# Ledger of designs, part 11: VHH binders against q9w197

Target 1, 300 residues: q9w197
Amino acid sequence: RLRLQDIPALTQDHCRMRDPAEVERIINEFVIGGPERMQIVSDFDYTITKQRTEDGGAVPSSFGIFNACQSLPENFKAETDKLYHKYRPIEIDPHMPIAEKVQYMIEWWTKSGELTSGFPFDQSEIDQIASKYTHALRDRTHEFFADLQRLGIPTLVFSAGLGNSVVSVLRQANVLHPNVKVVSNFLQFRDGLLDGFQQPMIHTFNKNETVLNETSEYYDLVHTRDHIIVMGDSIGDADMASGVPASSHIMKIGFLFDHVEANMKKYMDTFDIVLVDDQTMDVPRTLLSLIEKQHKLNLE

## First folded at step 19 (VHH)

Design B6
Fold by ESMFold2, last read:
Order: sequence, then C-alpha cells, then structure tokens
Structure B6 (fold): chain B 300 residues (1-300), chain A 123 residues (1-123)
Amino acid sequence: as target 1 above (300 residues)
Amino acid sequence: EVQLVESGGGLVQPGGSLRLSCAASGFTFSPNYYIGWVRRAPGKGEELVAYIYPSSGNTWYADSVKGRFTISADISKNTAYLQMNSLRVEDTAVYYCARGSPVHWKNWGFDYWGQGTLVTVSS
C-alpha cells in the first residue's frame, strides 16, 4: 500500500487536504484498479489553462477568445459586458434558490445568442486568437495528455464556455488525442451566418449528468470506469461526475487562486485536494505515474 | 453513409517504401474530424500508428514509426495517406483507416473504420 508520506508532490505546503486518509485510500484504489478503470472529467477555463501566467499576463476565457475576434460587430463587446454585469451577480448569489437562478441563466444565454446572430463568421479567427494561448496551459499539460493517451484513459473536457475556443486551443497545443472528448457550448450557423449557440445550453447549474444524459452516450461508454479524477477551479466543477454510480471512487482536485483565505474553507469542504496557486499539472500527473508504475509491475 | 476505403497494401522488402491511401466519403474533412491509421499484427493487439486533423494539419505519430512514417491529407480529394519508409519486418500488419471527432463522437477513439489493407514486409 502507498502512503502519502512517500509521495512528495502531495506533501507540499500548497497541496491541502481536508481528509488525507481518505485521499490515501482513493489513491490506493486507483493504483489497484489500474488504468482500465480510470476516467478524467475536467473543466477547461482556468483548470487546463492557467489562472495566472508567470509574467502576470491575462489569460482569456474561452468566450474571451471569441470576443477578441475582429469580425464581430462594433458594439459586441460592450453589449456582452452589459449582460455579464446584469446576470453574473445573480449566478453567484448565495441566497437565491437554484430554480430561480436557472430562469435568469436561460434569459442570459438567450440574449447572448441574439447578439451572436446574423453576421458571417469563420472559425479561422478563433484559431488565430487561440494560437496565442497554447503556451498559457498549465505547465506539463502536454505531458499529462500524452500520459492519458498512453494509458488509454478516457478524458472528458466539460465546459460551460465556448467549445469552438476549447477545441482550437487543445488541438493547436497537440493534446486533443482520440481519447479526449469535449462537451461545451458551440456556435450555431444558419445559411452561412451565426445563429446563436447549439442547444442545449450548458451553464453552471446543469454542467453535470443533466447535460451528459441529454446530449451524449457518455455514461454508457465509460460504465466500466468507476475510478474518476475530477478537475476544476470553481465549486460547481466538483459535481461534473455526479452521474456515476455511488460505488465509484472519485478524486476531486480543485485549483484555488483568487481570494484564497476567503475561499479556502469552501474549497476544502468540496474538493479532496486543493492546490493553492498551482499552475501545473504535476499533482494529476503524479497520480497517473503511481497508477502506471503499479500497472507495469503487474505486467512483469 | 460514412465510408473509409483503404488501398496501397502489398508485399515489400525490408528497407522499402509503401504508400497507403484512405478515401473518405459520406462526410467532408472539417476542423472537428481526425483520421488515424491503426495496425494489427498477427497475434498482437491494435496499435494506433498515426493520426491527422486534416483541416489544420496537426499530426501525431507512435514512437515505433516516428521518423519513418508520414501521415498527410488532401482535402480536395477527401483522402488521407500514410507514407511508410524504411519498412521493417515488425511493420507487417493489417492497416486500418479510422475516423473520429472530439466533438461529434459516438465512441472514445474512432467511430468509423475501414476494412483494412495488408502490408507484408519480407525479404
């Protein structure tokens, strides 16, 4: 059996755990089960991309990449900013019931779709902007995805952002291997013009089995893979794998960067591992390395 | 109906070259599709040899073939190719062309497969 003390990456000061014994137990389940029982579910924005670069430069969200495109109408950015100002406070309101919030999220995306309609647009603009940010992925992301491919581990990138940007960044970074699939919001076209977004809408409150059961055969395809790593940078990301059987072993990794002291307790209550200002894939990679090492020994 | 048809297999001597073709129909190459070559040698499992995103040109190669094989695509002919140079006896296998998508997917990996073409490397 592995002990946490013998895994240096997990003993670092910035690597926090509410229940280290539970983390140790799950790691040993993963190692015993091997790569054939594994799956990954990860957010994209500020989870695969960095929350901060070393020089302090901005990393745009997947919608931010789209909003930087030159062919957008003159007032597009200003109008989307108005919608953000109106609806973002509602999205994060700690007291409003989720059912009421969902009504406002539908309104927000409907209006965003109307703004994103009626003009020509070419994916190549997104590709041009996205090319600037293939180096803004967490350190060793290329190696992480190479490890996943080598181990045959299905990887779902599950994003409430703009999938056109997500796919573009991942493809240009050469990490979008056949074991990687993307579920996200995508631009809709009608007669060569933008026509809002493809249905169904993905937002904070349905980025879970609700969308996956409705839009894909995901759970049928991974039904034998009950060892899951979930990666996210916000509290809502912890629920991305909630549709798996209760007998599943889930390791939830949260990347905490903003307002660390104010958010620490909630992240610690929600994620099994909280990584403070960690702009790397080193902890997820360490988990894969432990699994791979035992897998190789079993084959000998 | 999506269809992938391989051609170009045959017998070749060690050190020789061979070019495989994969003619696609029933869909067009778009940024969200990749084409791969998967081989199966007698008594062995499947090995992904290479893949390409034809619209962007992004490629990947297995270590076993890197530097010897080159994957490419001709969008106007809706066809992908595998140029196989410096062939070795261990490259002997049935080679399958396959299509997948990170966005429009029914399975992990590849959704549609060709019938395969045999490559034999022997002196």
Scores: ipSAE 0.827, ipTM 0.931, lowest interface PAE 0.7, mean pLDDT 91
Fold by ESMFold2, fold request of step 21:
Structure B6 (fold): chain B 300 residues (1-300), chain A 123 residues (1-123)
Amino acid sequence: as target 1 above (300 residues)
Amino acid sequence: EVQLVESGGGLVQPGGSLRLSCAASGFTFSPNYYIGWVRRAPGKGEELVAYIYPSSGNTWYADSVKGRFTISADISKNTAYLQMNSLRVEDTAVYYCARGSPVHWKNWGFDYWGQGTLVTVSS
């Protein structure tokens, strides 16, 4: 039986846990179950990409990559900023009922789609901008995805951002292996022109089994994989795997960078492991290493 | 209807070369599709040998074939290729061409498979 004190990556000061005994128990379940019971569900923006680079440089969101493309209409950024300022406060309002918020999110998406319509655009512009940020992935992301590929672990990159950017960054970073699937918002084209976004909309309040049941065969394909690592950088990411059976073992890893003191309690109440200013894949990689080590011993 | 047709298999001596082709139809190579070669040898499970994203040229190789095999694609012919050099007896297998997508997927890994082409390496 593994003990947390014997796992150096998990004893670091920036690695916080409300219930270390529960984390230890889940790790041992993962190790006993082996890689064939594992699946990964991860956000992209500021979860696979860094929240902070070594030199303090900016890391754009997946929509930020699109917004940097030069062929966009002159007023495009100003108009999308107006929509952001109108709808973002509604999205994060702690008092508005979720059902009402969903109506505003649909309105936001519809208006964003109208702005993102009626002009030519080529994916190659996104690829050009994205190429600048393949170095802005968390340290050892390449090794993490290589391990997942080697262990045959299904990996879902689940993003409410822009999938065209997500796919472009991951592909150019050479981590988008066949065991990795992306569910996100994608540009729609009609007659060579942009025509908004493909259905269905993915937003904060449906980035869970609601979208996955409707848009993919995900749960049918992973039904035997009841050992889940969830990775995210915001409170809303913790529920990305909510469609799995209640008997599942889920390890929720939260990457906390902004407003650490103000957010610490919420993150600790939500995630099993909270990583403060950790710009690496070292903790999730350590979990895979423990699983692989025992798996190899069991084959002998 | 998506279809993948392999060709180019056969009998070769160790150290020899073969070039496998995978002719695709029913879809056009786009940034969101990859083509892979998967082999099944007697007494072994399936092994992903290599894959390519034809539009971008990004490739991947299994350690067992690195430096000996090269995957490529000709977008104008809608065809992917596996150049196999310095062949070894352990490369003997049925080689399957397969297509997948990180975004347009029905299954993990690959969604469409060819019927395979036999490669036998024997002295």
Scores: ipSAE 0.834, ipTM 0.935, lowest interface PAE 0.7, mean pLDDT 90
Fold by ESMFold2 at other seeds, fold request of step 21:
Structure B6 (fold): chain B 300 residues (1-300), chain A 123 residues (1-123)
Amino acid sequence: as target 1 above (300 residues)
Amino acid sequence: EVQLVESGGGLVQPGGSLRLSCAASGFTFSPNYYIGWVRRAPGKGEELVAYIYPSSGNTWYADSVKGRFTISADISKNTAYLQMNSLRVEDTAVYYCARGSPVHWKNWGFDYWGQGTLVTVSS
């Protein structure tokens, strides 16, 4: 039986846990089940990509990559900035009921789709911009995805951002292996022109079983995999695996970088493990290593 | 109807070479599709040996074949290839061509499979 104090990656000061005993219990359940019962559900923006580079610079979001494309109308960025400044404060408001927030998220997405309509666009522009950020994934992401592939662990990249960018970055970084699937918002085209986004819309508050049941047979494909690692950088990401059976064991890892002191309590209440200013995949990788190695030892 | 048809298998001596082809129909290679070669040796499970995203050229190889096998694609012919050099007895297997997508998917891994082509490496 593993003890947290014997797992160096989990004893670091930046690794915070509201209930270390529960984390320990879940890790031991994962070890008992082994890789064959595992699945991964991860956000993309600032979860697989870094929240900051080594030099302190910013990494663009998946929509940020799209917004940098040169063929967009000249007023496109100004109009999307207006929408951002109107709706972003609502999205992150700690006091507004979620039901009310959902109405505003639908408005934001609808208006963004209207702006993203009626002009030609070539996916290759996204690929060109995305190529500049393949180095901006969390340290050891390549190794993490290689291990997931080798162990045959289904990995879902579940994003409310722009899937065209997500796929482009992951593919060009050589981590988009056959065990990795992407569910996200994608550009829609009609007669060679942009026509908003493909249905259904994905926003912070429906990024869960609601969208997954509508877009895939996901739960049928992973029904034997009731040990889940969820990774995200915002409180909304913690619910990405809410559609699994109640008997499932879920480890929720949150990457906290922005406004750490103000957000710490909320993150600690939401995630099982909170990683403060961690720009690596070292904790998830440590969990995979334990699951593989200790499971094998238990079989012997 | 999506179809994948392998060809190029046969009997070869150790150290020899073979070139497998995978002719695709019912879809066009696009950035969101990858083509893989999966082999099944007698009495053994499946092993993914290589895959390629034909549109971008990104490739991957299993350690067991790295440096000996090369995957490629010809978009104009809608065909993927596996060049197999320095063949060993343990490379003996039925080789399947398969297609998948990280976006347009029904299964983890691959959604469509060819019928397979037998490669036998023996003296």
Scores: ipSAE 0.831, ipTM 0.932, lowest interface PAE 0.7, mean pLDDT 91
Fold by ESMFold2, fold request of step 21:
Structure B6 (fold): chain B 300 residues (1-300), chain A 123 residues (1-123)
Amino acid sequence: as target 1 above (300 residues)
Amino acid sequence: EVQLVESGGGLVQPGGSLRLSCAASGFTFSPNYYIGWVRRAPGKGEELVAYIYPSSGNTWYADSVKGRFTISADISKNTAYLQMNSLRVEDTAVYYCARGSPVHWKNWGFDYWGQGTLVTVSS
């Protein structure tokens, strides 16, 4: 049996756990099951991309990459910002019932689609902007995705952002291998003009089995993989794998960067491992290494 | 209807070369599609040998073939190729051309497969 105290990456001050014994138990279950029972579900924005660069600069979101494109109407960013200021407070309201919030999220995306309609646009603009940010992925992301491919571990990048940007960044970074699939919001075109987004929309409250059951046969494809690592940078990301059987073992890794003191309790209650200002893939990579090496030893 | 048709397999001596072709029809090489070569040796599982995103040129190779095999695509001919040099007995397998997408997918890995072409490396 592995013990947490013998895993250096997990004993650092910035690596926080509400229940270290539970984390230890899950790691040992992962080791027993090996790579063939594993799957990864990860957000993209500020989870695969960095929350900060080494020089303190901002990393754009997947929509931020789109917003930097030259072809957009002159007032596009301003109109998008108006929608954000109207709906973001509703999205994060701690008191409003989720069913009511969902109606506002539908409203938000409908209006965003209207803004994103009726003008020409070329994917190559997204590719040009995205090329500048392949260096803004978490340190050792290339190695992490190479290990996932080598181990045959299905990896879902599940994003409520703009999938056109997500795919462009990942492909140009040479990490978008056949074991990696992207579920996100994509631009729709009609007669060479933008026509909003492909349906259904993905937002904070349906970024779970609801969308996956409607848009893919995902769960049929991973039905033998009941050991899951979930990675996210926001509270809402913790539910991305909620469609798996109750007997599944899930390790939830949360990347905490903004307002650490104010958010620590919520993150600790939500994620099994909370990484404070960690801009690397070192903890997920350590888990993969343990799973591979210790499982092999157990078989011998 | 999506079709992938392989050609170029055959018998070759160790150290020799072969070039496999995968003629695609029923779709065009767009940025969201990749083409891979997967091989199955008799009595063994499958191995992804290489893949390419034809539109961007991004490629990948398995360690077992790196430096010996080269994958490429000709968009104008809607065809992908696998140049196989310095062939070894261990490279003997049926080689399948396959198409997948990270976005438009029904199966993990690849959604469409060719019929396979046999490569035999022996003296």
Scores: ipSAE 0.811, ipTM 0.923, lowest interface PAE 0.7, mean pLDDT 90

Design B6
Fold by ESMFold2 at other seeds, fold request of step 21:
Structure B6 (fold): chain B 300 residues (1-300), chain A 123 residues (1-123)
Amino acid sequence: as target 1 above (300 residues)
Amino acid sequence: EVQLVESGGGLVQPGGSLRLSCAASGFTFSPNYYIGWVRRAPGKGEELVAYIYPSSGNTWYADSVKGRFTISADISKNTAYLQMNSLRVEDTAVYYCARGSPVHWKNWGFDYWGQGTLVTVSS
């Protein structure tokens, strides 16, 4: 049986846990099951990409990469900002019923699609801008994805952002291996012109089994993999794997960077491991190493 | 209908070379597709040998073949290639061409497979 105090990566001051005994229990279940019971579900923006660079530079979101493209109409940003300011407060409203919020998210998606229609656009613009940010992934991301591929661990990059950017960054960083799948919002094209987004829209309230069952056969393909690591940087990311059986073991890792003191309690209540200002993949990588190596030792 | 047709297999002596081709039809190469070569040797499971994203040119090789095999693609011919140099007896296998996508997927790893082409490395 592994003990947390013997795992240096998990005993650092910036590595916080609401219930260390529960984290220890889940790690030991992962070790018993080994790599063949594992799956990874991760957000992209500020989860695989850094929340801050070493130089303090900004890392754009996946939509931010798109919005930086020069061929967009001059008023595109202004119109997109108007929609954001109208609908974002509704999205985060603590008192509005979720069913009502979903109605407004559909309106937002529809209007965003209309803005993103009727003009030429070339994927190569996204690729050009994305190329500048392949080095803005968390430290040791390349090693993390190489290990996932070698171990045959299904990895879902699940993003409410723009998948065209997500795929471009991951592919150019040479981490988009066959064990990695991306579920996200994608641009639609018609006769060389943008025609909004492909359906269905992924938003805060359906970034879970609702979208995965509708858009993929994901759960059928991973039904034997009931040991899950979930990685995110927002409270909403914690529920990305909620469609798995109740008997599943889930480790939720949250990357906390913004307004740490104000957000600490809600992150600690939501994630099993909270990593404060950690711009690396070292904790996830440590878990993979333990799962692989200790599982093999137990077979002896 | 998506179809992958391998060719170029055969008998070759150790140290020799072969070039495998994978002619694709029913789809065109786009940024969201990769083509891989997977081999099955007698008494062994499947091994992913190499893959390429044809549109961007990004490639990957298994450690067992690095420096000896080169994967490439010709977008105009909708065809991928595996150049195999310095062949060894342990490279003997049926080689399958396969297509997958991180975005347009119904199966884990690869969605469509060719029929395979036999490579035998023997004196």
Scores: ipSAE 0.823, ipTM 0.931, lowest interface PAE 0.7, mean pLDDT 90
Fold by ESMFold2, fold request of step 21:
Structure B6 (fold): chain B 300 residues (1-300), chain A 123 residues (1-123)
Amino acid sequence: as target 1 above (300 residues)
Amino acid sequence: EVQLVESGGGLVQPGGSLRLSCAASGFTFSPNYYIGWVRRAPGKGEELVAYIYPSSGNTWYADSVKGRFTISADISKNTAYLQMNSLRVEDTAVYYCARGSPVHWKNWGFDYWGQGTLVTVSS
């Protein structure tokens, strides 16, 4: 039986837990079940990519990579920014009912699609910009994904960002192995021109079983895998695996970087493990190592 | 109709070489597709030995074949290849070509499989 005190990666000061006994319990359930019961659901922006680089340079979001492409229409960035300033306050409004917010998110997506229509676009521009950020993945991401592939663990990268950028970064980093699938917003092309985004729209309020049920094969494909690690950098990411059976064991890892003191209580209430200014994959990797190695020892 | 047809298998002595081909039809190599070679030895499970993203050229090799096998693709022929050098008895298996996508997926791993080609390494 593992104890947290014997796992150095989990005893560091930046590794915070609301309920250490529950974390310990879940880890031991994962060990009992082994790799064959595991699945990973992870956000991309600022979860697989770093929140902070060593040199203080910006790490663009997946939409930020697209917005840096030079072939975009002259006022594209300005028009997109106007939409952001109109709709972002609505998205984060603490008082508006979610049903009302969803109507505004549909409006935002529709207008963004109209802006992203009617001109040619070479997807290689995304690859060129993305190539600069393969080094901006969390430290030891390559090893983490190699371990997931070796252990046969299904891995879903679930992003409300731009999937074209997500795929480009992951592929160029050589981590986009066959066990990794991406569900995100993708550019649509019609007659050689951009035609907005492919359906369905993924936003903050449906990045959960709502979208995954539209790909009905997902839950059938992972039906034997009721031990889940969820990774995210935003409160909403904690719900990405809400569609699994109540009997499932879920470990929620949150990466906290922005406004740490102001956000600490919300993150601690939401995630099982909160990692403060941790720009590595070391905690997730430690969990995989324990699951594999201690499971084998228990079978002796 | 997506189709993958392997060829190039056969009997070879240890230390020898073979080149497997995977002729694809019903789709073109685009950035979101990868082609893999999976082998199945008698009495053993499946092993992914290599894959390639043909459009970008990114490749991956299992430790068991690294340095001996080379995967490649010819976009103009819509064909992927596995060059197998320094073959060992342990490489004896049926080799399957397969296609998958991280974006356009119906199953985990690979969605379409060829019929397989037998490679036998013996004296």
Scores: ipSAE 0.832, ipTM 0.934, lowest interface PAE 0.7, mean pLDDT 90

